# VH-VL binders against Prolyl 3-hydroxylase 1 (P3H1), part 1

Every score and structure here is a prediction.

Target 1, 115 residues: Prolyl 3-hydroxylase 1 (P3H1), of Gallus gallus (Chicken) (q6jhu8r557to671)
Amino acid sequence: SHLVCRTAIDEKQEGRSDNSHEVHVDNCILNAEALVCVKEPPAYTFRDYSAILYLNGDFEGGAFYFTELDAKTQTAEVQPQCGRAVGFSSGSENPHGVKAVTKGQRCAIALWFTL
Positions, changes and structure headers below are counted from each chain's first letter, unless a header gives other numbers; Kabat numbers aren't used for antibody chains.
F stands for the ipSAE by ESMFold2-Fast; E and O both for that by ESMFold2, at different seeds; each is averaged over both directions (binder to target, target to binder). V2 = 0.75 x the mean of E and O + 0.25 x the DockQ between their complexes.
[cut] marks letters that were taken out.
The coordinates of atoms that the task and the answers printed are left out; those that the model quotes come from them. Centres of patches stay.

## First folded at step 1 (VH-VL)

Design C10
Fold by ESMFold2, look of step 2:
Structure C10 (fold): chain C 115 residues (1-115), chain A 127 residues (1-127), chain B 110 residues (1-110)
Amino acid sequence: as target 1 above (115 residues)
Amino acid sequence: QVQLQQSGPRLVRPSQTLSLTCAISGDSVSSNSAAWSWIRQSPSRGLEWLGRTYYRSKWYNDYAVSVKSRITVNPDTSRNQFTLQLNSVTPEDTALYYCARDHYYGSGSYPYYFDYWGQGTLVTVSS
Amino acid sequence: QSALTQPASVSGSPGQSITISCTGTSSDVGGYNYVSWYQQHPDKAPKVLLYEVSNRPSGVSSRFSGSKSGNTASLTISGLQAEDQADYHCSSYTSSSTLVFGGGTKLTVL
């Protein structure tokens, strides 16, 4: 498990388009130009499932989103809320990132499972 | 607080083996959230990543192509340290050598940056 | 393995913003979001400023920000201060499962 907190820059950043976590895959190393994800160390290749549990919701921005392997084509988005959980398989089918937190602080617990 | 303390000789003759040790406190060399690297710095080449050791259910090593034939990085879990051995050195291996932790700070699949560095050891290779 | 290209030097006046570039290829900066930036003052070890392109570790000033477009990553320092005078290095993961650094940039505060 891992506690992850991301806070907005000291100055308000409304309209910010950069990410708080860049798009990645949890059990392989994504190369978005080549459209491949290489499952080898030092990546955590043994992760089979991932989950995120949001600890608060008193912030703006910070949406969790999924993409295609290109790390650009958004396929789904989850708005964090206190107590909301997101579960997904850890492999190359689920590249994901977190958009910038534009106000306040976003905190979550990350969990990984091996079958 | 993680600390990395380096030791080893500052003068090595050409054709010999350069050996350095990095002792770790505040973390484990077998941590599944870290990798343990050697990096050197010289005026002509700047910073150069040489290689690393890490534990992910077993021990792994990755080495830079430029030194792969001459380098070995070994963990020592009982002393909580890791070592650099660079064989057949030449004057071009003269550099300031650092050990560093490559640590995991997110939900990603790969450690992202070197957050703790040793104090550096200036190694001169000369006759 | 690919060397990352940084300008050899950059200068700016106090209070200004400056940007340092780090250009690689699709096999490193372009393909991966594992780009980091380090500040190094004379006679000291490098200190991380940014990881994963734009993320700041705890204790790093918000004046440091990062971005990436195509094969080029950028470090921006806003509100330039005298103590920002240092060397700056970028690094990236590569397609050969190794790490590379840029050549470094000397920042001079005028």
Scores: ipSAE 0.263, ipTM 0.743, lowest interface PAE 4.3, mean pLDDT 85
Fold by ESMFold2 at other seeds, look of step 2:
Structure C10 (fold): chain C 115 residues (1-115), chain A 127 residues (1-127), chain B 110 residues (1-110)
Amino acid sequence: as target 1 above (115 residues)
Amino acid sequence: QVQLQQSGPRLVRPSQTLSLTCAISGDSVSSNSAAWSWIRQSPSRGLEWLGRTYYRSKWYNDYAVSVKSRITVNPDTSRNQFTLQLNSVTPEDTALYYCARDHYYGSGSYPYYFDYWGQGTLVTVSS
Amino acid sequence: QSALTQPASVSGSPGQSITISCTGTSSDVGGYNYVSWYQQHPDKAPKVLLYEVSNRPSGVSSRFSGSKSGNTASLTISGLQAEDQADYHCSSYTSSSTLVFGGGTKLTVL
């Protein structure tokens, strides 16, 4: 599991990108132009299920969203909320990203499971 | 924090094997958040990624097509290092060789970047 | 030559903004968001400036920014300073599961 915290853009305060996560797939390498996701190392091909648990909700932005393989056509969105969890299969059926945090700090725990 | 220390001969004769070692401190060669690469630099070809080794539930290697028939990159967990072997060298293999860590922070992006580099070893291949 | 095309050299005056291009194909820069940029001063190993097209690791100035359109990635340096004089290299993941570098760009600060 990973504890991840991102703050609203201030490059001097943390030095991290204001984009939290570009659209990706957790167990394969997404080529959004070719509409394929290649399951091979160094990707973490052994991940079968993913989850994210939000630790707080006192921020703006940071929406979690799913897309088609094109990484652009949004198919679903989950609003962050303290204690909310999102579970999904790690494969090419669930490309997803996280938009930038525009105010405050977003903290979450990411989890991966292998069957 | 993390340091990569290179060692190995600086002069190799044509047709022989170039062997270099990269010792790691501040991280583990078997880290599931890293991969361990060899990269070389020459005036004519610039930077050229040669290959890597990494652990993801088991050991893997990836090699550049230009050298794949001649290259081996091996980890050594007991000494916390990894080695380059390049067989059948020619003068065109003369270059400044670097080892580098390809670090994968967090949850699943393929790769983030080469964040630590060795000091470089200028290897000359000559008769 | 190299798999990715960069201009051999660029120049700019202190305070100016400049852009360095890195052009590949749909099999690398175009298809993947795994483009990185490195700065290399003389007699030093490269140092990462950007990864995943536009992300800055900790300690890299916000004067460095990146973008991608089609098969071309761009590094922009704003507010040029004397210490920005260096070689700049781009890299990309490829469809053959390898990594390729551009030929490098020498930046001269006038």
Scores: ipSAE 0.277, ipTM 0.752, lowest interface PAE 4.2, mean pLDDT 85

Design S7
Fold by ESMFold2, look of step 5:
Structure S7 (fold): chain C 115 residues (1-115), chain A 123 residues (1-123), chain B 106 residues (1-106)
Amino acid sequence: as target 1 above (115 residues)
Amino acid sequence: DVQLVQSGAEVKKPGASVKVSCKASGYTFTSYYMHWVRQAPGQGLEWIGYINPSGGSTNYADSVKGRFTITTDKSTSTAYMELSSLRSEDTATYYCARGSYYDILTGYPFDYWGQGTTVTVSS
Amino acid sequence: DIVLTQSPATLSLSPGERATLSCRASQSVSYMNWYQQKPGKAPKRWIYDASNRATGVPARFSGSGSGTDYSLTINSLEAEDAATYYCQQRSNWPLTFGGGTKVEIK
């Protein structure tokens, strides 16, 4: 597993529109303009399933969201909460990103599975 | 074989501008972010910013925002960095670097680097 | 911005010695990358995500750490290891580098 923390450090980060993580796919390289995700190195092509377990919720921002392959059309959003888990297939069905943390620190454990 | 080939050294006067190119080959240009990093003589590395070639979105370090412009030309698989209003402290080697992989919890390790372009700003 | 402080600034050791390079972050970060740079050359990815060696990196190199404290260890220095090593965080924008540790072989 993989512990990840992202931190907002001052008021400058309020209203921040950039993402903590740009939209991507966990086991292939997303080309959003061509609507293609190519399984090739250095992508972790062996990942079949992904999960994220949130360790806290005392922050602002940091929403997890899914998109279409265009990396623009949001299809779902999950607000982190302490103890919440998000599980999804690692492939091109689930492009996703994380919005910037605007106050506080978001911590999560990332898990990847190979079948 | 992935290669990033940068344009040649530049000597400029203060107040001028410079545009450095980074020609990518051996991979799908629009599938990877391109970053720029500079290194003043005898100093460490400073991240400048990135561009996502597929949509053109950019992000810049606050310390350089306003004078740097990062662009791409997808038809030639080339990234560009332009720095305006050159100052003597902009004298550095400028590198392009490819972001190797992106996922929801980790950032962009730079797996391939250009050879560097020296920019010298002198009177 | 997350400040990365590398120590020592210069590490001068004999061949065969064990080198430990430290990188301390101003706040907790998830993972640390390391780059090797020789004079006149571009940096090379060396260690990524704290402990993974890049392709072609000898097994004598290892990375470790978490939170604010990370290290790069060379368990038996060789002449080719003389270089400057930079740590880099990718937990928050902007991406930042440490000031580097120059490894010299006596």
Scores: ipSAE 0.012, ipTM 0.637, lowest interface PAE 8.4, mean pLDDT 82
Fold by ESMFold2 at other seeds, look of step 5:
Formats: structure tokens, C-alpha cells, sequence
Structure S7 (fold): chain C 115 residues (1-115), chain A 123 residues (1-123), chain B 106 residues (1-106)
């Protein structure tokens, strides 16, 4: 598991995207243009399930969202709250990203499981 | 096989610009960030910027900001760096390096490096 | 910027000896990587996430540490291990490297 924190100040560098974390898949390399996700190193191909546990909610922005393989068509969104958990399979069915944190700091614990 | 092949050495005068290419092969170009790292003669490594080829987003080190531009050509799987208003302290070997895939929380180090392009700035 | 201080600057040892390379960060970091660079060549991925050997790295190499103190150990030094080793943090932008430790074989 890993503690991860992102703050609004980290997004002020020129050329940053509107997301705190770009859309990706946890166990394969997403090619959004080709609509494929390739299981190869350095991807963590052994991950089968992922979970995020949010440690706080005193920030703005930072929504967690799922997409289609195109990395653009949003299919679901989860607003972080203290104690909220999001569990999902690590494979190509769940591309996901995190929108920019616009105020404050978002902290979460990430967990991965291998079957 | 993943390969990053850079353009040849450059000799420039102060105040000029230099453009260095980095041609990628053996992987999906738009699925990885491309970083640039430089190394002055006899010195250590300095990260100077990256581009996300998928969206074109860039980030630059303060040491080169305002003079440094990274671009890509997706059709040729090539990244370019351009450094303008060259100074003697810009003399270095410039490396392109593939960033590990983006992960929400973690990632590997730079896994593949170009062979380096020596840029010499002299009067 | 997180400053990484490597020591010693140069380490000269005989084959078979144990080499320990230190990397100290100015602030706590979570992800420390190591690269090997031989003269005239690009750096190579060596140790990632503090303790994992990259593909093809001999088992005599090990990484350890946490927080601000990290090390790279070569258990039984071999001639091909002569190189400069750089630590690198990927915990905060900008990415930064240590100044390097040059390992020489007597």
C-alpha cells in the first residue's frame, strides 16, 4: 500500500494537464488512440484488484473517475470523502484518472491485490 | 525492441538555438512520457523537462524554463527539444529518456534512454 | 527542490570487496531509484523503488533505505561494476539526481 497526497500548488507548473493523475490502467499500458491496453513491463501486470481509501475530504476538485478505453468518455465519478473507499478490478475494464485538486490537499491510501 | 535514437552532435555559438530529435521505436509512442535529462561534462545528471505525447502537456525545469520547448511528431514517433538563447553553461550531453507508464500512485524509473546528443556552446 | 547528497564521491575497492554507496535526501522521499552509468554511455536503470533490481542486474546488487537515508550495496565487487552510480528521487517535482558515486576497481 502507498500513501499519496496531491495539492493545488503542485498543479501550477506550465504545461500541466487538468488532471492530478492522467487516465491509466493499473495492470497494463493503455493506448487510448488504438483502444487497447497491453500487458507488458514496466506495467504492474500482476495486479488483479485495486482499492483507494480516502483519508480526508477538506479539498476542492480531485474527483476520481472512470473512462472508456479512449481515456476521454467518462463512465463514472467518485467524489472523495474521508473514509470512502473505491474498489475495482485492475484491468482494461477500468481506465481511471483523478481530476485536478483546485484547493487544499487530497490524501489517499492505494492498495493492490494479486489473486 | 524499444529504441530511442537521437540526432547527432551540435556545436553552437552563444545566443543561438539548437534542436535535438529523439526517434522512438518498438513501442506505442503516445503511451509513455518522454523526458529530457542533460549532463554537463564531468558533472551529474539534471532533469530538464518532459512531454506527454498523447496530450502535448509539458513541464520544464526552472533552469531552462522560458528557453526550452519540447514537441512531438506522432506520425514519426519523434520527440524534439529546442533550447534557445544558448549559454556556455548549456554545454552538455542531452538524453531523451522514456518515462515509465503513468500510474495513479507509482511508477518505474526511466527505463530506456537515447544514446545522447552532445551540444557544445563556445565562442 | 529535493537535494540528494551521495557519498563517497569516489570509492576505490578491490574485486570481491563489499561496496556501500550512500544517498541522503534533504527531505523525506518515498521513491528512490539508482542508475549505473559507464563512461561515454547513457545511464541504465539499476535499482528502482529503493530495493528492486532492474532486469539483468546481478544479485550482488541490493538497495535499501527509507525516509532520507538510502544505500546501494555491491556484495562482492566485480570488474564490470566499475561505473558511476546516481540516485534519483521521483517523489516530488522537479525530479532530481544525486551527484554520483564513482566506483573504481583497484
Amino acid sequence: as target 1 above (115 residues)
Amino acid sequence: DVQLVQSGAEVKKPGASVKVSCKASGYTFTSYYMHWVRQAPGQGLEWIGYINPSGGSTNYADSVKGRFTITTDKSTSTAYMELSSLRSEDTATYYCARGSYYDILTGYPFDYWGQGTTVTVSS
Amino acid sequence: DIVLTQSPATLSLSPGERATLSCRASQSVSYMNWYQQKPGKAPKRWIYDASNRATGVPARFSGSGSGTDYSLTINSLEAEDAATYYCQQRSNWPLTFGGGTKVEIK
Scores: ipSAE 0.005, ipTM 0.609, lowest interface PAE 10.3, mean pLDDT 82

## First folded at step 4 (VH-VL)

Design Cd5 (from C10 with heavy chain S107L, light chain N33K L99W)
Fold by ESMFold2 at other seeds, look of step 5:
Structure Cd5 (fold): chain C 115 residues (1-115), chain A 127 residues (1-127), chain B 110 residues (1-110)
Amino acid sequence: as target 1 above (115 residues)
Amino acid sequence: QVQLQQSGPRLVRPSQTLSLTCAISGDSVSSNSAAWSWIRQSPSRGLEWLGRTYYRSKWYNDYAVSVKSRITVNPDTSRNQFTLQLNSVTPEDTALYYCARDHYYGLGSYPYYFDYWGQGTLVTVSS
Amino acid sequence: QSALTQPASVSGSPGQSITISCTGTSSDVGGYKYVSWYQQHPDKAPKVLLYEVSNRPSGVSSRFSGSKSGNTASLTISGLQAEDQADYHCSSYTSSSTWVFGGGTKLTVL
C-alpha cells in the first residue's frame, strides 16, 4: 500500500504539468506512441489488480480518469469522494491518470494485489 | 535527504577489474521506487550509462550493450550500498565514474530521470 | 541499444534563443516519452532540466523548453544568459529497459 497526498495551496505552479499523475499502466511500461505496453522489469509486473481508496473529498480537481493506450483518449472518469474506492485490473486495458488538484488536499491509499 | 558517496581506487592497471562502491543515505538500495545506476563520462563519449541494479520482488540488473560482457552491478543491503565491477579494463575505460539514482517520480511515471548523483570518481586505466 | 546523436557544440549571444537536438531511434526517443535533458557546469555533476520531453522540475526556469518529433528531441533555451554556458546532455529510456545518453553539447555564450 502507498499513501499519496497532493496539496494545491502549497504547490509550485511554474515548471509543473497540470496532471497530478501522468497517464500510466500499473504493471507495464506504456509506449503510447506505439500503442503497446511492455510488461518487463523495472515495471511492477507482479501487480494483477489495483485499487485506490480516497480518504477525503474536501478538495477541487484531482479526478481519476482512464484512457486508451494512446494516453489521450479519455474513456472514463471517477470523482474522488471520501470512502470511495476504484478497483481495476493492473494491465494494459486500464491506462489511467489523475488530474491536478486545484484547491485543497487530496489523500488516497493505493493498493496492489498479486494473484 | 538522499546522498550518494562514492569510494574506490583511482588507478587501475589494464586487464584488471575496476571496482567502485556507492554508499546510500536517506534511501534504501532495496527501495521499490528506485534503481541504482553507474554512469561514466569521458571527453570522447560524453555521458555513458553503464548499468543498474534494482529490486522488484527480486533483484534485477540491466546493462549497456557496450559493457555487458564485462560489467556487474551488485547491491549490498547490509551496508546499504551498491558496487560496480568492470572486468578486463583498457585505457578506453578511463573516465569520471558517477553513481546515480533513477527515481520513479509519483506513481504515474516509471522511467524518470537521475535525481541524485554521487560526487564522481576519476578512474585512470594505465600501466 | 544506440547512443543518441547531439551536435558537439552550439553558440549564441545573450538574449538569443538556441536549440540543441538529440536524435535516436524508434526504440528510444521515437518510441518513448521518457526523454530527459541535463545541464552540467565544469567540475559538477549533471543536473536535470527537463524530463518526459518537456516537463520542468521545480526551480527550473521557463526559458528551458523541450519538444520531440519522430526520433528527434530538442532542447530550446530562450533569452540566453551567460550562466547557460555549460554542457548539455540528453537521455532516453530504451526498449531494452536501459538508458542511453547523447554525446553531449558544449554551449558557448558569446
Scores: ipSAE 0.339, ipTM 0.751, lowest interface PAE 3.5, mean pLDDT 85
Fold by ESMFold2, look of step 9:
Structure Cd5 (fold): chain C 115 residues (1-115), chain A 127 residues (1-127), chain B 110 residues (1-110)
Amino acid sequence: as target 1 above (115 residues)
Amino acid sequence: QVQLQQSGPRLVRPSQTLSLTCAISGDSVSSNSAAWSWIRQSPSRGLEWLGRTYYRSKWYNDYAVSVKSRITVNPDTSRNQFTLQLNSVTPEDTALYYCARDHYYGLGSYPYYFDYWGQGTLVTVSS
Amino acid sequence: QSALTQPASVSGSPGQSITISCTGTSSDVGGYKYVSWYQQHPDKAPKVLLYEVSNRPSGVSSRFSGSKSGNTASLTISGLQAEDQADYHCSSYTSSSTWVFGGGTKLTVL
């Protein structure tokens, strides 16, 4: 498990202004151009399920979103809300990222499970 | 604070084995979030990643194709160290050798960058 | 032959912006955002300037920025200063679960 907090930055973040976390997969290393995710060490290949628990909602931006393997085509978005949890399989079916926090601070707990 | 301290001979004769050690403080060689690399540098070739060792429920190694037939990188958990063995060296293996940590940071499986480096060991291969 | 191609040298005058390129393939720079840039002054170990193409760790000047397009990553140094004179190296993770480096670029501040 891991506590994650991201705060809005007054200065422009070049190359990352739209994301607090780049699109990735939790149990493999994503190659978005080749549309493959390499499930080999040193990746955490034993993660089977992931969850995010939001600790607050008093911020703007910071949306959690899913994509296709191209890391560009958004397939779903979850609005952060205090006490909301997002559970998903850790594999290549669920590439995901977090958009930039534009005001305030977003805090969440990340959890990983092995079956 | 993570610190990497290198040791080993600075002169090695052709056809012999180059052996270097990297001692780790402030982290564990078996850390689930790290991998432990050897990188060398020469004026003619620049930086060259050689290989690494890491623990992910088992010990693994990855090696650069250019040296794969001659290299071994081993952990030593009892001394919290990792070693480089490069067999059958030639003068072309003369270089400044670094150990470094590559850290798997963030929430997911993605490599990061080399955040801690040893002090470097200049190894000369000559008669 | 380095795995990633960088120009051997670049020069600029104080106050100018310069750009250093790093060209790989779809199996490294093109496929991943795991591209890093390192600055190396004489007789010192490399120090990271950028990771994940464009992110700066704490303590790195905002004059350093990065981008990539296709198989080429770029490091831009704005407001060039004398202390920027150094060697610059790019690196990328690869589809074979290894790291590769560029050949390095010597930056001369005129």
Scores: ipSAE 0.388, ipTM 0.776, lowest interface PAE 2.8, mean pLDDT 86
Fold by ESMFold2, look of step 5:
Structure Cd5 (fold): chain C 115 residues (1-115), chain A 127 residues (1-127), chain B 110 residues (1-110)
Amino acid sequence: as target 1 above (115 residues)
Amino acid sequence: QVQLQQSGPRLVRPSQTLSLTCAISGDSVSSNSAAWSWIRQSPSRGLEWLGRTYYRSKWYNDYAVSVKSRITVNPDTSRNQFTLQLNSVTPEDTALYYCARDHYYGLGSYPYYFDYWGQGTLVTVSS
Amino acid sequence: QSALTQPASVSGSPGQSITISCTGTSSDVGGYKYVSWYQQHPDKAPKVLLYEVSNRPSGVSSRFSGSKSGNTASLTISGLQAEDQADYHCSSYTSSSTWVFGGGTKLTVL
């Protein structure tokens, strides 16, 4: 498990990326133009399932979203909420990212499971 | 704080093997969040990634096509270092050689960038 | 030739904006978002300016920005300063789990 926090305060003085976490897949390396995800080292190929548990909701921005393999076409969005959990398979069916936190701090626990 | 310290000869004769060592402090060569690369720089070619070694349940290597037949990058876990061996060198292999860490920060299975670099070793290939 | 194509040199005056291109193929720059840019001053190792096309690590000025269209990535430096005089390198991940670099661009501040 991994505690992940992103804060607008920490980055506001330096400018910010348009996303807090770029679109990726948890167990393969995404090639969005070819619409494939390469499941080979150094990727963490042994991750089979992912989960995110949100610890707070008192911030702006920071939405979690899924895309198609193109890393552009958004298919779902989850607004973090204290105590909300999101579970998904770690493979190419679930490319995802996190939009930039524009005010406050977003904290979550990330978990990965191997079958 | 991660530091990379290079060592090795600065003059190598044509047809011989160029060997360099990169000692790591502040991290482990077997870290599951890193890969350990050699990169060289020359005025005519700029930066050129040569290859890497990394541990993900076992040891792996990836090499640039241009040197794949001549290069070996090996870890040494007992001394926490990794080495470059480039066989059959020619004057075209004259360059400033860097070791570097390519680190997988955060949650995903994707490469980031080279965050720590060695000091560089200028290697001349000449008779 | 280098795997990625950059202009050999670019120049600009203080206060201007300049853009450095980095052109690859669909198997590297075109296919992956794993494009990074490095600044290198004389006698120093390269230092990352941007990763994943447009993201700035902590401590990098917002005057540095990046974009990608098709097989070409771009680094833009706004408000050019004398300290920006350096070499600039792009890199991209490839589908064979390798990295490639551009040939480098020497920026001269006039």
Scores: ipSAE 0.264, ipTM 0.731, lowest interface PAE 3.8, mean pLDDT 85
Fold by ESMFold2 at other seeds, look of step 9:
Structure Cd5 (fold): chain C 115 residues (1-115), chain A 127 residues (1-127), chain B 110 residues (1-110)
Amino acid sequence: as target 1 above (115 residues)
Amino acid sequence: QVQLQQSGPRLVRPSQTLSLTCAISGDSVSSNSAAWSWIRQSPSRGLEWLGRTYYRSKWYNDYAVSVKSRITVNPDTSRNQFTLQLNSVTPEDTALYYCARDHYYGLGSYPYYFDYWGQGTLVTVSS
Amino acid sequence: QSALTQPASVSGSPGQSITISCTGTSSDVGGYKYVSWYQQHPDKAPKVLLYEVSNRPSGVSSRFSGSKSGNTASLTISGLQAEDQADYHCSSYTSSSTWVFGGGTKLTVL
């Protein structure tokens, strides 16, 4: 498990488009140009399922999103809310990232599971 | 804050083993969020990553192809440090040696960059 | 020889922008977002300027920006200042689970 907090620079950064966490896969190293994900150390190859537990929702931005292997084509988005959990398989089917927090502070706990 | 403190001899004769130590404060050598690297620098080769040790449920090493047959990087959890051993050195191994932490920021499955560096140790290999 | 190709030197005048290139292969710069840039002043250890191609760690000036196209990453320094005179190094993760560096670029501020 891992507590992650991200705070916007100053009070608010409206229109910010950069990511708080770049698109990645939890159990392999993504090669977005070749459209493959290599499951080898130092990646955490033993992760089978992932979850994010949001501790608050009093912020702007910080959306959690999924992509295709290209790390560009967004396939889904989850807006954080206090007590909301997002569960997903850790493998190459779920590349994901987190958009920048534009106001306030986003805090979440990351969890990983091995079957 | 994290600090890396290097130690070891600065003069080594050809064919001998170069040995350096990097002591860690403010983090653990067994951290699941870090890997511990040796990098050297010379005017002719610039920066050259040599290898690393890290813990991911067990200990792993990765080494640069150029030195793979001669290098060992070992952790020491009791002293919270890691070492470089480079066997069979030649004058071409003369360089400024750094230890560094590659540490990830965020939830990625791989460390992002070298965020802390040791002070550097200039090692001369000459007969 | 270095695994990644950088120009040996670049120069610019105060207030100008300059760009330093870092060219690799599809097995490193082209395939991974794990490209970083380091600034090194004389007698100092390198310090990170950018990671994952274009992200700035806390405390790094917004004058430093990065991009990647194909197998080439670029560092751009806008509004050149005298203290930007230093060596600049790129690095990339590789398909062999290793890191490689470029040969370094000496930036001279005229």
Scores: ipSAE 0.317, ipTM 0.767, lowest interface PAE 3.8, mean pLDDT 86
Fold by ESMFold2 at other seeds, look of step 6:
Formats: structure tokens, sequence, C-alpha cells
Structure Cd5 (fold): chain C 115 residues (1-115), chain A 127 residues (1-127), chain B 110 residues (1-110)
């Protein structure tokens, strides 16, 4: 488990288009141009399932989103909400990122499981 | 605060083994979120990543192709340090050697950057 | 393993903006977002300026910015100051699970 908090620190962050976490995969290292994910150390290859639990919702931005292997084509988005949980398999089927927090502070707990 | 403290000889003769040690405080050499690297710098080649050691349920190493046949990077958990061994050195191995931490931050498997560096050790390979 | 290409030197006057390029291949800069930039003053260890192409660690001035297009990453320094005179290095993760560095760029502030 891991407690993660991200906050909007600069007044110029409203409308920010870059990410709080770049698109990645939890158990392999993504090469988005080659459309492959390399499941080798030092990646955490033993993660089989991932979950995020949101602890608050009084912020703007910080959306969790999934992509195709290209790390660009968004396939789904989850709006953070207090008590909302997102569960997904840790492998190359679920590349994901977190958009910048533009106002306030987002806090979540990250969990990883080995089946 | 993480600190990396280097030690080892400054002069090594050709064909001998260069051996350097990096002592870690404020973190563990067996940290599941870190990798421990050696990087050297010379005027002609700039910065050159040499290799690393890290623990992910067991110990692993990765080495640069240019030195792969001659390099070993070993952890020492009891002393919380890691070492560089570079065999069969030549004057081309004269450089300023750094140890550094590459910390795997965030929620996923992705490398970050070298966030902590040792003070550097200038090693001269000369007859 | 692939080497990253940087210009050997760049110069600029106080207040100008300058850019430093870092060119690799699809197996490193082009394929991964794990590109970082380091500033190195004389007799000091390198210090990170940017990671993941464009992100600034806490405490790094917003005068430093980064971008990537294809196999080339760029570091831009705006509002050039005398203290920016230093060596600048790029690095990238590779498909062989290794790191590579560029050859370095010496920035002279005129």
Amino acid sequence: as target 1 above (115 residues)
Amino acid sequence: QVQLQQSGPRLVRPSQTLSLTCAISGDSVSSNSAAWSWIRQSPSRGLEWLGRTYYRSKWYNDYAVSVKSRITVNPDTSRNQFTLQLNSVTPEDTALYYCARDHYYGLGSYPYYFDYWGQGTLVTVSS
Amino acid sequence: QSALTQPASVSGSPGQSITISCTGTSSDVGGYKYVSWYQQHPDKAPKVLLYEVSNRPSGVSSRFSGSKSGNTASLTISGLQAEDQADYHCSSYTSSSTWVFGGGTKLTVL
C-alpha cells in the first residue's frame, strides 16, 4: 500500500495539460512507440492487480485515465470521488496516467496484489 | 536524507582491477524502490552509465555494453553499501567515478532519474 | 548501446532564451518518456533539472522547461542568468534496461 497526495502548488496550474503521473503500466516498462511493455526487472513484475482508493474529492483535475499501448489514445477516465475505488489488472492491458491537479490536493491509497 | 559516500584508491595501474565502494545512509541498498548505479565522467566521453545492482525479490544487475565483459557491481546488505569492480583497466578508464541512486517513484513500474549522487572519486589509470 | 547526441556548446546573453537538444533513437528517447536533464557546475556532481521530459522537481526554477518530439528532447532555459553557466547532460532509459547519457553541452553566458 502507498499513500499518494498531489497538490496544485502554483497559481498557473489551472488549465494545465501535462500529467501528475505520466502514462505507465504497473508491472512492466512501457515503450509507447514500439507498442510493447517490457516485463523485466527492475519493473515490479510480480504485481498482478492494482487498486486506487480516493480519500477526498475537494480538488480540480487529477483525473485517472486509461490508454492504449501508445500512451496517447484515451480509452477511459475515472473522476476522483471520496471513497471511490478503481481496480484493474497490472499488466499491459491497462496503461494509465493521472492528469495534473489544478486546484486543491488529491489524496489516494495505491494497492498492489500478487495473486 | 539520503547520502552516498564514496571510497577507494585514486591510482590504479594498467591491467589491474579498479575497486570503489559507495556507502549508503538514509536508505537501504535492498530497497524495493531503488536501483544503485555507477556512472563515470571524462572530458572525451562525458557522463557514461556503467551498471547497477538492485533487489526485486532477488538481486539483479544490468551493465552497459561497453564494459559488460569487465564490470561487476555487488551489493553488501550488512554494510549497506555497493561496490564497483572494473577488471583489466587501461588509461581509457581514467575518469571521475560517481555512484548514484535511481529511485522508482510513483504508482507504477517506471524509472525516474538519479536523485542522489556520491561526491565523486577521480581515478587515474597510469603506469 | 546508443549514445545521445547533444551540441558540444551553446552560448547566450543574459535575459535570452536558449535551447539544448538531445537526440537518440526509438529505443530510448523516442520510445520512452524517461528522459531527464542534469545541470553540472564545475567540481560538483550533476543535479537533476527535469525528469520525464518536462517535469520539474520541487525547488527547480520554472525558467527550465523541456519537450520532446520524435527522437529529440529539448531543454529550454529562459531568462538566462550568469549562474546558468554550466554543463548540461541528458539521459534516457533504453530498451535494454539500461541508462544512456548524452555527450554533454557546455553553456557559456556571455
Scores: ipSAE 0.432, ipTM 0.797, lowest interface PAE 2.6, mean pLDDT 86

